# Designs tried in a protein design chat: miniprotein binders against q56419. Part 24

Target 1, 326 residues: q56419
Amino acid sequence: MEGRTLEEVQEEVFKRHGVLVPKKELEDLAKALEEAGLLLTEKVEARLKEEEEKLKRERPMRLAGLSYPEGEREARAFLEAFRASYPGEGEEARVLLMPHLEPSRVPEVYGAALAALEKTPPPERIYLVGVAHRPLKEKAAALPVPFQTPFGPALPDLPALQALDALLPFELFNTPLAFREEHSLELPLFFLKGRFPEARVLPLLVARRSPELGEALKVVLRDFPGLLVLAVDLSHVGPRFGDTPLTRTLAEEARRRDLGFLERLAEGEPEAALAFLGANPTRIDGVEVVASLLPLLRERKGKVLAHRLDLEAPTLSAVGAGTLVL

## First folded at step 16 (miniprotein)

Design g_16
Fold by ESMFold2, fold request of step 18:
Structure g_16 (fold): chain B 326 residues (1-326), chain A 105 residues (1-105)
Amino acid sequence: as target 1 above (326 residues)
Amino acid sequence: TEEEREFEWLFKYAREYLREGYESGNPEILRLAIELFKEALEIAKRTGDPEREALVLWYLAAAYFDLGDKEEARKYAREALRIAEKKGDEDVIEWAEELLRELED
């Protein structure tokens, strides 16, 4: 009944921290706190600050035992099964585009990424660029801490991260809480760490296109060479995503847009790839990352190794995923 | 209105969390989406908006489907269908029927 106060807490927490706490959870907490004579807002703020401080030390696995095995032996077998799902050979990559969609939905697309990694000399570091699914305080962010994996911690490349931060017009280390559940880093990292156990990582998120990020990365990559990974998905179509029901025609359109986007990237024409999508009516996920990284993609030719529009008939929806080497 | 703005805000982020849960396979995120959809559902019921109610019920069904909770998914899909049939909402009828077909056998 005092829902006006709860709505205000919900909105305040979201504005300050990018965390949307359901009113049910706030109600339950408020009941417990009122019995103890404590203020709800103070307790929520303290909990979030404690979580943020923990994330400044390390980022634990959130999907172990769910999307990939927790144990190292099982994880290696899992990795090999995914490689086996792609019967082709890879090509050496200096830039790799791969998905972040739950791996069991697009096994051969991840297999193609593994095939590319087989042909790629082990890098000193991996620039892993995902898509922020939670708000960031700036256009982009990084979290300069170890990310836990079944293959051991993926250690941050602190010198490269500091160099990147110094070149940006905003603080790069700006939103630790946004990394807490971010699967666009965790899922690709499983595959990358499994193949390159000695590589350090720059875990980066893009919320909104940032030309400044691409320019800064071009400079940092000259001094700190490594593998650039765009961890992005492609079309998102159907009722799950607020669109019309999936039809054969809409699925064909989504495939055409996915492939047209990837093929133009493979020709070294990232501006043309973005222009091809126009208003992006099938919600290709990778546009903000590509738009940020234009200086790193121009004139770099390569090949599309795999694509799948993952159809989910029960929800009349689909998500596209692809593997591209440049 | 204030309630209409609250519905739109909750529904927008609930769908984004559903997408995130779907893409990651993370049940904690799916449960977050469910709780937000339940909040949006209560608003649709209080404001007497059966089209929004049926729509949110379908998203609840999809979220429970993602969790592998077939009983809850069937429950919400059937309720979405019932309301959509009464109001002649052809889109939600189709969505609910397709999901229910999968939840059989």
Scores: ipSAE 0.655, ipTM 0.870, lowest interface PAE 1.6, mean pLDDT 90
Fold by ESMFold2, look of step 17:
Structure g_16 (fold): chain B 326 residues (1-326), chain A 105 residues (1-105)
Amino acid sequence: as target 1 above (326 residues)
Amino acid sequence: TEEEREFEWLFKYAREYLREGYESGNPEILRLAIELFKEALEIAKRTGDPEREALVLWYLAAAYFDLGDKEEARKYAREALRIAEKKGDEDVIEWAEELLRELED
């Protein structure tokens, strides 16, 4: 044996790969390895390498049959139901901000995004920028593979991704495992692919603000025009998020912060939107994406189409979601 | 202590995974969060820290609530309430009572 504790293995795997393996799983694996005379570390690393190699070929659906239907016919009906939950009309978007929260929690907010897509000429490609929920090796990452959807695979725009990679001071294709469960890409992509079945995708994640990403994307978008999508949620308040119980006052503050942020973005003032949040006391997760993409948001005026602070009374918690077109 | 550091590390990431599971509806991520909360719970019990124990029990209840496992959610919420009442932890008392109201007719 290497003399490492299960905790030490757990922590090292997390530091190296962003994967937290429960100790029970490590115990089971260690027992099997001792019976076969193998080392725990070698087996864990081999398993992770195999999963990485699979993700280098394609990214399968993880939420089909859970957050959206697996079958294409049912998926189309699902889209139409979500569109119907928003009674308004959209506007053409060059930039779309939409949520990544479980769609059934904020149906009219996703419906507003669909309304905007109805008014938007089909783009050749979609720059889909989500929020990394797993650690990345760099500030941002992409995965240049097909993402499966009920509407067929969303194919990567390899030339645009390669152009972006060439402009960054770090390797863009750096953390395949971070995409394995990433719902901030999968949930918005379902809606985007359903409306734009021929568009290619640049699936991007931001872990930490990267001014370099925004500058590089500004250059790439000139040569490879398309739709820019910020797939972000807004306020996170209440005990679920390590906060005090939701009160009317906290809910009012969260709504005010969400709407003030969105309205300043709609005025073409992304720096003012960030400044308005200060220390970000309601934990709007869109800030790192907006801070990365400033060059693409400045002076671009638009409209807030929808907002909901989704209240969950049993847990005294809430999450905000919005739809903004620029 | 090393146990205190381990508790804080597990508890932080278990909560992040619970948030991710809540936001995505992914039961595999919810089950991951549950296993990590169970590891944190064992530390809180071993170190005799009832405030941490009650807190982790509430998060376990919330995780099982997200999975739709009402029986497990009730079990953990009741235990969180019992400990919180004994120690006068008004926050966890309120949290557990609110969740239990939803889980019972």
Scores: ipSAE 0.716, ipTM 0.893, lowest interface PAE 1.3, mean pLDDT 91
Fold by OpenDDE base, fold request of step 18:
Formats: sequence, structure tokens, C-alpha cells
Structure g_16 (fold): chain B 326 residues (1-326), chain A 105 residues (1-105)
Amino acid sequence: as target 1 above (326 residues)
Amino acid sequence: TEEEREFEWLFKYAREYLREGYESGNPEILRLAIELFKEALEIAKRTGDPEREALVLWYLAAAYFDLGDKEEARKYAREALRIAEKKGDEDVIEWAEELLRELED
């Protein structure tokens, strides 16, 4: 049997587990093995299983000391600085759409989210729905473990997670390794935990639209009320993301799509928001999340608190971010 | 060809990791992107595809820029520019020139 190439093993592991194993590590493993291919894959899988076992206990911080401070005191100061970057007042949120972009890129957008949270009564639980930047085995997934933050662990709401799992046609607790490095949960969770330290969390990832998720959550929310948070970014345009350089026309189109999307959501018309994007040429990443949560977004009136198209000039690229309360 | 398929896979996922690294600021993710881009670059060199080579070099420059390694970013951007100019790839020329301008200031 022609042994699998190292690249084939990388691809398989990535597709299956959402993890890239460095080639050098695979080479080292292969050197330790007399036989390549199946034995290498088995050894990689064994290592990944060990990592999965760690994730059964807790999800450690990955971006502490990088995107946000590790220490609690510094983290609180960081939070206050972000709040100060938004000069306006927030509104009470039942649903909060906020970014998951590196906070320093769009401080006022996170500030707007914090402003909304100030006007929001402390929830018992937060349904935090992020974007899977790595493959999932199912359309959506959850990790039912504590997520570490500078403010202490965000504890999972196990009863609500179990209720959700029971209503889904697929296993909710899939692809735990996809959560290990996923920033779309970690970054918004910093702000959420900082503001609501006692709230339990349902950390959810969406890879593909799941209407079943929205319907299931609608039922679960009746018995397990809480704040729904959509941690999504908006347009991704420019060469960095596979487009032409950011021109005035492209920037205007990105802004138009971002704002048009958010405004239609603010009007309680999530289907119209999705339809407005068409083929989504500016690559709004929140589309699959919104498409999954339609039953929870319908008929809700809200307000766009902030929007920014953040330019990275060196790469002629930009990312849209927004804060919406429903 | 097998090499073309391998290149496309490496290049695709390298860009996905570059995006993730950009969004998160996680240098470990950026290093993974760089690894895949370097592998893609070697394939492009072996297969004699200078257009793919120039493109990968620009993405490498962008990744090193994200890491804060301006020296390596300049190196790869200059090489991207050189190859792109030789081939008349106007897009990569523009992208490399812009990145170099921002790296010199």
C-alpha cells in the first residue's frame, strides 16, 4: 500500500479535526516510525486525542498577552479603555451582534458592544455564537467546558447545552479541537465575561447554515432564557482575502453591504438581510450564523450602534465590523 | 497534476490561516500559514510557475508583516516584485509596491 504523503496526512487531519500539524512535526514522527502512512496517521490521531482529553476539562486562553491583557487588573483597564472609545450610550440588548476581529483594529465597535451591555440586565446565561474558521464535522458545534478568561473561567450552562443537543438532528458536541484556537469565541468572551462575570455561557460555533439550530435555540430559550450574542465580522475585501486592491468603489460597496445587512437586521428582517447580500461578493462572514438564527432574529427591532471598515493599508485590504442590538 | 493539486491545497489553506492570524493576532497561526506558503513556494519553483511564485511571495511578505518582521517582509515583497515585473503581473506589482512603501516608512 503506497504510504500516504505527509501532505495527505496534513490535509486529512486538518479536514477531520480542524488542526494543522506542522510538517516538521510529521517528519519527526515519521522518522520515529519504520512504516509511514497508516502508522503516522495513528500516531497523529493519538496525539490529537490527548489534546481532546485536555479540552474536556477546560479551554485555556490562547490570545492572552497578545490581543488582550492576561492579568485581571490590566484586563479591567483594557475593558474600560475600549468602553471609553465609544462616546455614545448603549441600548438594552436581547440580541447582540458584535465583532470577533482583533480588538485594537475596531476599538469603538467593541466599545459600542460594552455600552449595550451596560444597559442590559445581567443574564443568567449567554448564548455565544461564533464563526468556525476551521472545519467542523457537523454544521454547528459546542464545547461544554469552562473557557478561561482574565476574569476567571466562563462556566458552561450544561443543562441548556444538553437541552439544545437533544433537539438537534446531529451531535452538538463535535470537533472539540476546532475550539482550541478559535478566536471568534475567545475575543468576544473577554468582553462578555468582563461585564457579566456570573453568567454561564453556551459557546457555539457555526460552520454552515443550520436552520435546525435556530429552531432548537428558540425552544431552548423558553426554558433557559439568556442573552444571544452573534460574534461575527462583516466584509473581508482586498488582496489579503483574494480580491482586488481596496478602491474607493470597493470600499463603498463593502460599507453599503455591511450597513445594508445590519440595517435590515435592525428592522427585524433577517431574510431580507441575507437576500440583500446575494452571492456575498464582499464576503460577510456572519452570513451562516445569521442564516442559522433566523427564528430568533425575526420581527426584532433594534439599532446599529457602530460600524467600521478597518483598512490595512499595507495589504490594501479591509475588514468590516459592527455592533447591533436587537 | 499531483503537484498542482498539492500547490492549490497548500495555498488555499495558507490563506485561510493567514486570515485567521490577521483576525486573531495569533502569531502561531501566522507561523503555520508561513510554513504552508513556503511549501507552496517550493512547488511553484520546482514546477517553473513564476506567476504562482510571485503570488506566494507576496502572501509570505504579508504574513511576515503581520508577525512584525519587517525585514523578512521586505525581502519577500522585493522578490515578489522582481518576479512579477519580469512576468508583467500588474496586480502583484501593485501589491508588492504598496507593501514595500508601507515597510519603508
Scores: ipSAE 0.506, ipTM 0.802, lowest interface PAE 1.0, mean pLDDT 90
Fold by ESMFold2, fold request of step 18:
Structure g_16 (fold): chain B 326 residues (1-326), chain A 105 residues (1-105)
Amino acid sequence: as target 1 above (326 residues)
Amino acid sequence: TEEEREFEWLFKYAREYLREGYESGNPEILRLAIELFKEALEIAKRTGDPEREALVLWYLAAAYFDLGDKEEARKYAREALRIAEKKGDEDVIEWAEELLRELED
């Protein structure tokens, strides 16, 4: 890639791999490669390929010591503290909607999820469906490898993953690098693995709504029953998210949108829940996951256990989180 | 223009990384967002766009606030405020003043 600007290298790497490398990092690497007589793009590609190959074997913890404790004993105490933050009882879940927002921001919402898990018979497997924060090569993806946790590795359910892959019109195992930093799987998995240490996992990401995924999962769940988890956040409002400053009016609208969405899901009416959001003016991030999973949500009634619009006054912004059992 | 395209591209993904860092608590992602915002800031300065400059400065302040680096957060928020006041950008004025109120405590 002789003669390319650093900006052109950034764009090409992003186009090919979905990774945006800062110009400063490229400058530093280019200086080192110039001294060694190597091409900048070749070295970047080699590093990304190496990391991709590692992710085909396992997915390591990225947030241990940051969002949750690294040690197992401390991690168990951490779970108990979260459960205590929610004073109510849960209900058995066949489908659980829970957040992926930093747990310390919405402790009672995660506590409600734990309360639901207490009432839920240990499943053989968990279908964990998160939101892709990096581009995927297809509408959805999975990574069929162990995910490390403080409670030991969460093992993949390979037969169920293979059955799912066989039913889809695209390769399910398509973007390993997208899982590298994906907190929408790692944060909920901490809680799920802590409560169901023997359950296998199907770690799934949705980038764009995929009706094919929902239809395939309906078939796979019949033959491979388990717990379906939608790991999604709700409204995102305020300047942090490219919006106007948080006002009382905007916060009330965000709460109304969050609760209206959850309540319609609880009535077994996922299409009505999506229609209620219209253009999604408060940027509920669960929309693409719900739209993918319609066949699994229709006619399934349940209950909203918790909701919080987490206000961050210094940035005039807020994020909504909720817990729904179906 | 090509510079406007580059700014919009950097600014879009910097904000996405800031959101991801905020949601996950991952300081590595927050630092990535900061580097991308700094690249966008250079473009805004070079193209003489004080509205974009003040806006990016506020996002830099928010990113450093997320990292717990109060000194850098104050620095960027004050710069954002000065530019926003000169141009009468009422939104960025309010954003910067609220963040500074927290950082002055």
Scores: ipSAE 0.531, ipTM 0.831, lowest interface PAE 2.2, mean pLDDT 90

Design h18
Fold by OpenDDE base, fold request of step 18:
Structure h18 (fold): chain B 326 residues (1-326), chain A 107 residues (1-107)
Amino acid sequence: as target 1 above (326 residues)
Amino acid sequence: TEEERRFEELFIEAWELLFLGYDSGNPEILRQAIELFKEALEIAKRTGDPEREAAVLASLALAYYELGDWEEARKYAREALRIAEEKGIEYVIQYARRLLEWLERLG
């Protein structure tokens, strides 16, 4: 069977049957239910307002007991287990790309991140840039409040956040409700806080590429030095993401794109990394983050420490994850 | 009513978990969503609200789809479709049909 390209398979599936975009299906149904008065009620609105008001003070843990232990002792053991899952040594990071996928799916990738953190002098602050899985009012947002972790609250760097806001053409502190359950911040923050308990954090979300963010951050980083963390996943392939069940060809293409992306980043060529993905047919979620942070990634050479394409067997789908140090 | 309030609470929380489970890739979150949907379903059945029942069934179908349980997804989608067709709930009809069509393609 002549090795049809993923694109050809996707095109064929699309042409023959239409592509179900599962996320869109979720969104469409949710919207329909909201319009029917089943999801967005007055009571829900009131609750959301209350939650928004609470988010002015702190961001509580959402995934404690689900993705990581709630208790500090257990959380420390969790960290050590993840570190142990990566047999290698890390390297000092100025920029760390790490996953935000469910940790249990890619333990060695998180382990690699922890290994890198072991070789990294404790930063004063961490610029944690995640992916917005919910819509933002602007291209990017920040939540300038403590994030709860099993290791205590991750405190915001308010001066640095304010400096960043001042340099952006939009209000940085937008869409607080988008942060309430955002795992792309919470999950990496668990590991980061566990290793750097005294570091302040700038929790940032990117919904769409914002060149302004990268330029602003470049300036801010000069005055407020710190560790830059890109909390991003890589390829998303299979039925959960609108593809056919994972095949060898699909997996190979996903790996090729993941590794090709990471390797080009490791070479200090973020534009080449983005160009390599083209239309991003394997749905690397980190593209908007990388595109936003180009000024910070250029000419930085580093190393890919880990990569995994993790099969979720029940859904026959896979998600790529990687750890990159720059 | 108290039952309506409880339904809304469960249904909304279940949907929040559904999104979170989808995005995070944690199947346990999806399982929790499913449990809440099931509780909501029981309320909808007791109250005799076919729209709520159909809505929950469609939601369950989607949750099971995301969990990779195609059989249960089909089951709930079919039931959602049945009720929706009987009661003229168009948005559920359209969704359930589309989901079933996709599930048929998966095998």
Scores: ipSAE 0.792, ipTM 0.928, lowest interface PAE 0.7, mean pLDDT 92
Fold by ESMFold2, look of step 16:
Structure h18 (fold): chain B 326 residues (1-326), chain A 107 residues (1-107)
Amino acid sequence: as target 1 above (326 residues)
Amino acid sequence: TEEERRFEELFIEAWELLFLGYDSGNPEILRQAIELFKEALEIAKRTGDPEREAAVLASLALAYYELGDWEEARKYAREALRIAEEKGIEYVIQYARRLLEWLERLG
């Protein structure tokens, strides 16, 4: 009769509920290759140390020629084309939520952000909050250096950054290498710097939710007013993210989750927005940023200007992106 | 040697592009990573280095999977597995088998 061992039962549970986690697969193979000496050599370690020191002085463009043009004239034309992709009018933003997904995939969503910036008085500074795609030494980090763009360097707001650092229970300037490849800052910054060439920037990354960050930013924004930008993507569904191939039902669920999240934020109810997602079954990217910034989002009403769940036909997957003004 | 130095440069840059393409959702970056991996593969073949060859093949399988070209992903994963089983390269064996099993599930 049933001769099942604990190991057999555990295997059955794994088979029934096991899902490939593609980011984990990428990380696991990279780690194995590092341990084999193919990705982490003495020469690579020396290069990374040198690059870390250079990042303490400036952050060069990584995506010029890949996601946007390198030259200023071409970049200006590119910016205008994106604005034209969104035929609507924007609204003044004190807080802007915009994507960091490859711009060519969601041109009208970035265009909606440009429309909002068109209605927004030029700020003295921009608090640009992205999502760390590499590990940080702390829950959040900043890099207080110029970020190069085709429109010239985006200069750091050093007094505001220092004020923020002083209010946190950890060193804010903690992981320069994490900024080296970080598209969640670089892609939105292209659009922001193109529209606000005189604004200084606080380039911030969140790895894990930090209530302390939100409380500190509330204080800093009072003394150093500016535009708060949440540079986040929304749902991630399909095999590229560990699901079965995209179906109509999964796509409809992802859209519902994206829009329900954005609409609750637009109602000034960020806690309700997070509660609506529950366990976050469609993997909305912005959760850790929103959870960190609750004090800045409460009671602030606004409008969803654009949303797209962008299909990746070859991977049978999709990524959501939206534009929200508060 | 010059070829070993070139292999290292290509392989490391290809992996950096692979992470960047995956994270940003930019398939052109993934295609550029694949181009570099293919050049690295030719060096590994010329130098007769089976671990490097198997590692690049596994990396190509991953890159094609992320690009959505699952037929190419299967091709490179099977080739990586063949070499890895022959030469006892355990981490490649484990990765290639897992990817092939997942791809079969996707149909």
Scores: ipSAE 0.753, ipTM 0.909, lowest interface PAE 1.4, mean pLDDT 91
Fold by ESMFold2, fold request of step 18:
Structure h18 (fold): chain B 326 residues (1-326), chain A 107 residues (1-107)
Amino acid sequence: as target 1 above (326 residues)
Amino acid sequence: TEEERRFEELFIEAWELLFLGYDSGNPEILRQAIELFKEALEIAKRTGDPEREAAVLASLALAYYELGDWEEARKYAREALRIAEEKGIEYVIQYARRLLEWLERLG
């Protein structure tokens, strides 16, 4: 599993001469420490086995007290503060693109997502598609268990998940540990569950583009209608991501790439959006998810509600986030 | 021992927080990782375990780099390198040299 992620990073570094890739440095040092017996011991292996068994029953909150409040009353106030950060009205979404970046960094972008949800009839279910930050055994995965939130458990849509699994040429439910700390599902889910407390959820992760996933989801969505959510971030630029320090020129390019990508998606042209990025020089996070979901994005027109390239002064870096309704 | 158990718990939790803070873009999570690494470092020093000490110093260097405190990152990377060269801890040597060279290029 780790070799697959490492191979992807190594291929990128091979093409980018002389760059320190900080995610690769994290992974390489962690692996070396595991091999030295400092991070992977018999006790750690036993703990992970226990956690895997627990994840077959439920997925607990990981980021309560870190990214959002644990208590329901405080969580509702938090949700309303984010809505207030976006001055404006949303539009109805059948597909919503929203970030998974730490919410306090891009409050108006999350607020725009809430504004869109206000205009969206409560769905029976939400197809929540995030980006896997830990290795998956396959190109994509799901975890068919309740995800705990301050607003109560987000219950899985088991019939829809089973239908999806039956259409795929790989096992969908075989990587529970990858969900243990996956913020790309947990952070958007906080907002989605807060606004649609009765909706069931299909919690999905993409590690590598899968045309099979998009074709299967198109079929499943016909029989199990719901809201499709792409929980993705945009540009990642600067030393935190293996670049030189952020300049005004690099920031302008990142904004241009983010907005050009979003606008082409908004015109119902997802292939053109991917082509616009070329080699993806600003490392837009959402490309593997968009590439997987092409059949669901083609010819859907909509609107970019918000965008922010959030500057990280201490790291001379930036991350882009946006809200798009289709 | 109890100190070895405590070191293991701190170091593993700090690494989990380091990944989570990096991936989510949450600097407060990175600061929490750093606090746990510092506690682990004190245990490694008290127990006289140079590989654990060098490993924690390398981890702190990475955590401070991710947080954007590059002065602290250089400090911990140099200290990690000193111990690792003395004791022949190759993976720390390789990591610390790469980070220090990169930090030098960043200015």
Scores: ipSAE 0.753, ipTM 0.905, lowest interface PAE 1.2, mean pLDDT 90
Fold by OpenDDE base, look of step 16:
Structure h18 (fold): chain B 326 residues (1-326), chain A 107 residues (1-107)
Amino acid sequence: as target 1 above (326 residues)
Amino acid sequence: TEEERRFEELFIEAWELLFLGYDSGNPEILRQAIELFKEALEIAKRTGDPEREAAVLASLALAYYELGDWEEARKYAREALRIAEEKGIEYVIQYARRLLEWLERLG
């Protein structure tokens, strides 16, 4: 009985709460607690099994009332406010890179994404690629069920998902529990669904770079055209992430890496963007996603619409966020 | 027992929130986790399970660390360490020590 490993639960928990003890420390403690039998009990397994069964039907909102309003009216006002926070105009996007950080931390970055979406013809479908903060059984996964939003359910594009699955060397529909609380999908989906209520969605998670995913998606996009959305954050620096408190030097380095990464993507040089990061010492979140989607990012020129390195003052840590259109 | 079950439920849910709060960057989620951990802690105290108590204390320390409340983090880490050392709970000892060392480096 392939019960969720404590690691899977731990990774899921870690992804939701954005509190960095170095992720490793959270993971280490969680693992230790699992090994001690405190986090994974028979009852927990049974509950997880039940939740997994529910996820066969729909993915409920997890962050409603926490990160965004649950009610539709309030949610629309929320969208409007975020759009208002970005004073510029957007550009049409075929590929949109946007954050998945807590929206309130980087409102203008989400606003920039909304501005881009205003200039984008309504897509038939949205390929939403997030970051797996929980372990996946495979390098990437999809959940082919409706995702609940304040604007109604985001319905999956089953034909496109099936086409994608058929082209992958691994089972795409794996690790449904990894989607249960994955904010990297839920948060951007709120904005996307709000703007494009009729678009179907392919909710995808990347745990590790999968060149196969990019190649498969390139093929699928020919038959199933749509908007590609990379929901990724940028640098993570400071004590939450294992660094010393944020200094001018550290912030400058984070910005340099973030902007250097985004600018190279904007020039249609995703390999150069990855190479620029090297060992990724500022922990840009979106590396594995970009690495997986290289075939879709090559030779596409675009524009960086927004960037912010958001200071979380209590933890003296900062997270980078950006909006890029291609 | 019912209390043990409740402890487990709370503890797991709190950890789920802890991860979610950590990853999302929403401090309110972490605060919710802390509340659940506190409830779990009370149960562990009532049931007289030092391992569960130490585990919760360590978890609380981590949660407060993630919130940037390093004073409370130190407090709970020290308490976790104390109980764990008294009872020989090695994994908590190791974790609490590491956390305290890190907290000391932060000032």
Scores: ipSAE 0.780, ipTM 0.914, lowest interface PAE 0.7, mean pLDDT 91

